VH-VL binders against o22797. Designs and how they scored, part 11

Target 1, 202 residues: o22797
Amino acid sequence: MEGTVFTPCLEGMKHVKSDQGEMLTKPFLELCKTILPVIDKFGAAMTLVKSDIGGNITRLEKNYLSDPDKFKYLYTFVQVEIESKIAKGSSSCTNGLLWLTRAMDFLVELFRNLVAHQDWSMPQACADSYQKTLKKWHGWLASSTFSMALKLAPDRKKFMDVISGSGNIQADMERFCAEFGPFLHDNHKFLASVGMDDMKAS

## First folded at step 4 (VH-VL; framework fv_dusigitumab)

Design m3
Fold by ESMFold2-Fast, scan of step 4:
Structure m3 (fold): chain C 202 residues (1-202), chain A 124 residues (1-124), chain B 111 residues (1-111)
Amino acid sequence: as target 1 above (202 residues)
Amino acid sequence: QVQLVQSGAEVKKPGASVKVSCKASGYTFTSYDINWVRQATGQGLEWMGWMNPNSGNTYYAQKFQGRVTMTRNTSISTAYMELSSLRSEDTAVYYCARDSYDYVWGSYYYMDVWGQGTTVTVSS
Amino acid sequence: QSVLTQPPSVSAAPGQKVTISCSGSSSNIGNNYVSWYQQLPGTAPKLLIYDNNKRPSGIPDRFSGSKSGTSATLGITGLQTGDEADYYCGTWDSSLSAGYVFGGGTKLTVL
């Protein structure tokens, strides 16, 4: 491939915010969709992560399409649902945005680990990332499922070769972490400001 | 038992409206989205749109925009699909279907439970 | 016309194996999970496969799914007369006219 597996993602990051710094719904969701091919490169080990991210993207996209003018800005979902007292529901866009953001936190931390620790195996890097991001929000069932999935993790060298394409994978992983991380931080900052950042898995 | 039970067959004249109901039981109605899908005699499945029973948000397939309205009544766990300005080509079986929920990861992404269908006949 | 392309019919004898293809594009199958639905004559569709290759509880292991690029395949082994039905693939389409899309359906005849 031209570039790396991150090439579409890095391009998408340019369009996420308005001139005034507001998070735009459609560009943010399109950005998130560019992560799905990245997750596919992990194979069977990330099947549940792929389902979770894909499902939350679809959830938010469906609701965006119900009224694109109303939901032009990402955080409008949360504001509307809080006003209607439905934000904490399992099918809410608020819940979907929170879990999407958390899954992306996991991926950012995973690639940060791969950049920082050349000697770590894929299971080691994944386990460390999981402990720092998703684990505290998951119950025992989800944690056990993740642990089983780690046994299916790809060989690190083979994985790096697959995601590299014709471009500089090291530089692109570093850029992914540096540029995507701030969007996730903005999501958490907003969710925390309205009391929606601490919901646990149902 | 998780099930969706739909209202009975309808016969309508061209230009009329029809409102099909879909009563959910065996699960928390507001936790799963409802899709509406139709099938003309001898034809394939055609997606009409989606409704969130918690928020009331809807999104309709382009073909049905302006003629379809999807609503719900949470007190009786019932979803509704109303199609107006009926034409003979609207003669079909209309299904409601639930989006699946993955308990472990909290995702929704496929239609796992279907109603039995409601036959709507538009006389010429 | 359907956005997802399936063969209109397939046929085989009891005990044989058949495969049913479903072809799409990057905006649908390429970026989204594929489901398969079985519709027996006179009945509502039933979920047969989800997430490309997973079976719901109660679906026998002779039904399988796979996805490669922008195409998906449903496999049925050990064909039984009770498998005679219409089979539909389905997925979300992220194109300009976004929505859930079904294939045109494949009629499986078991003679």
Scores: ipSAE 0.201, ipTM 0.734, lowest interface PAE 4.7, mean pLDDT 88

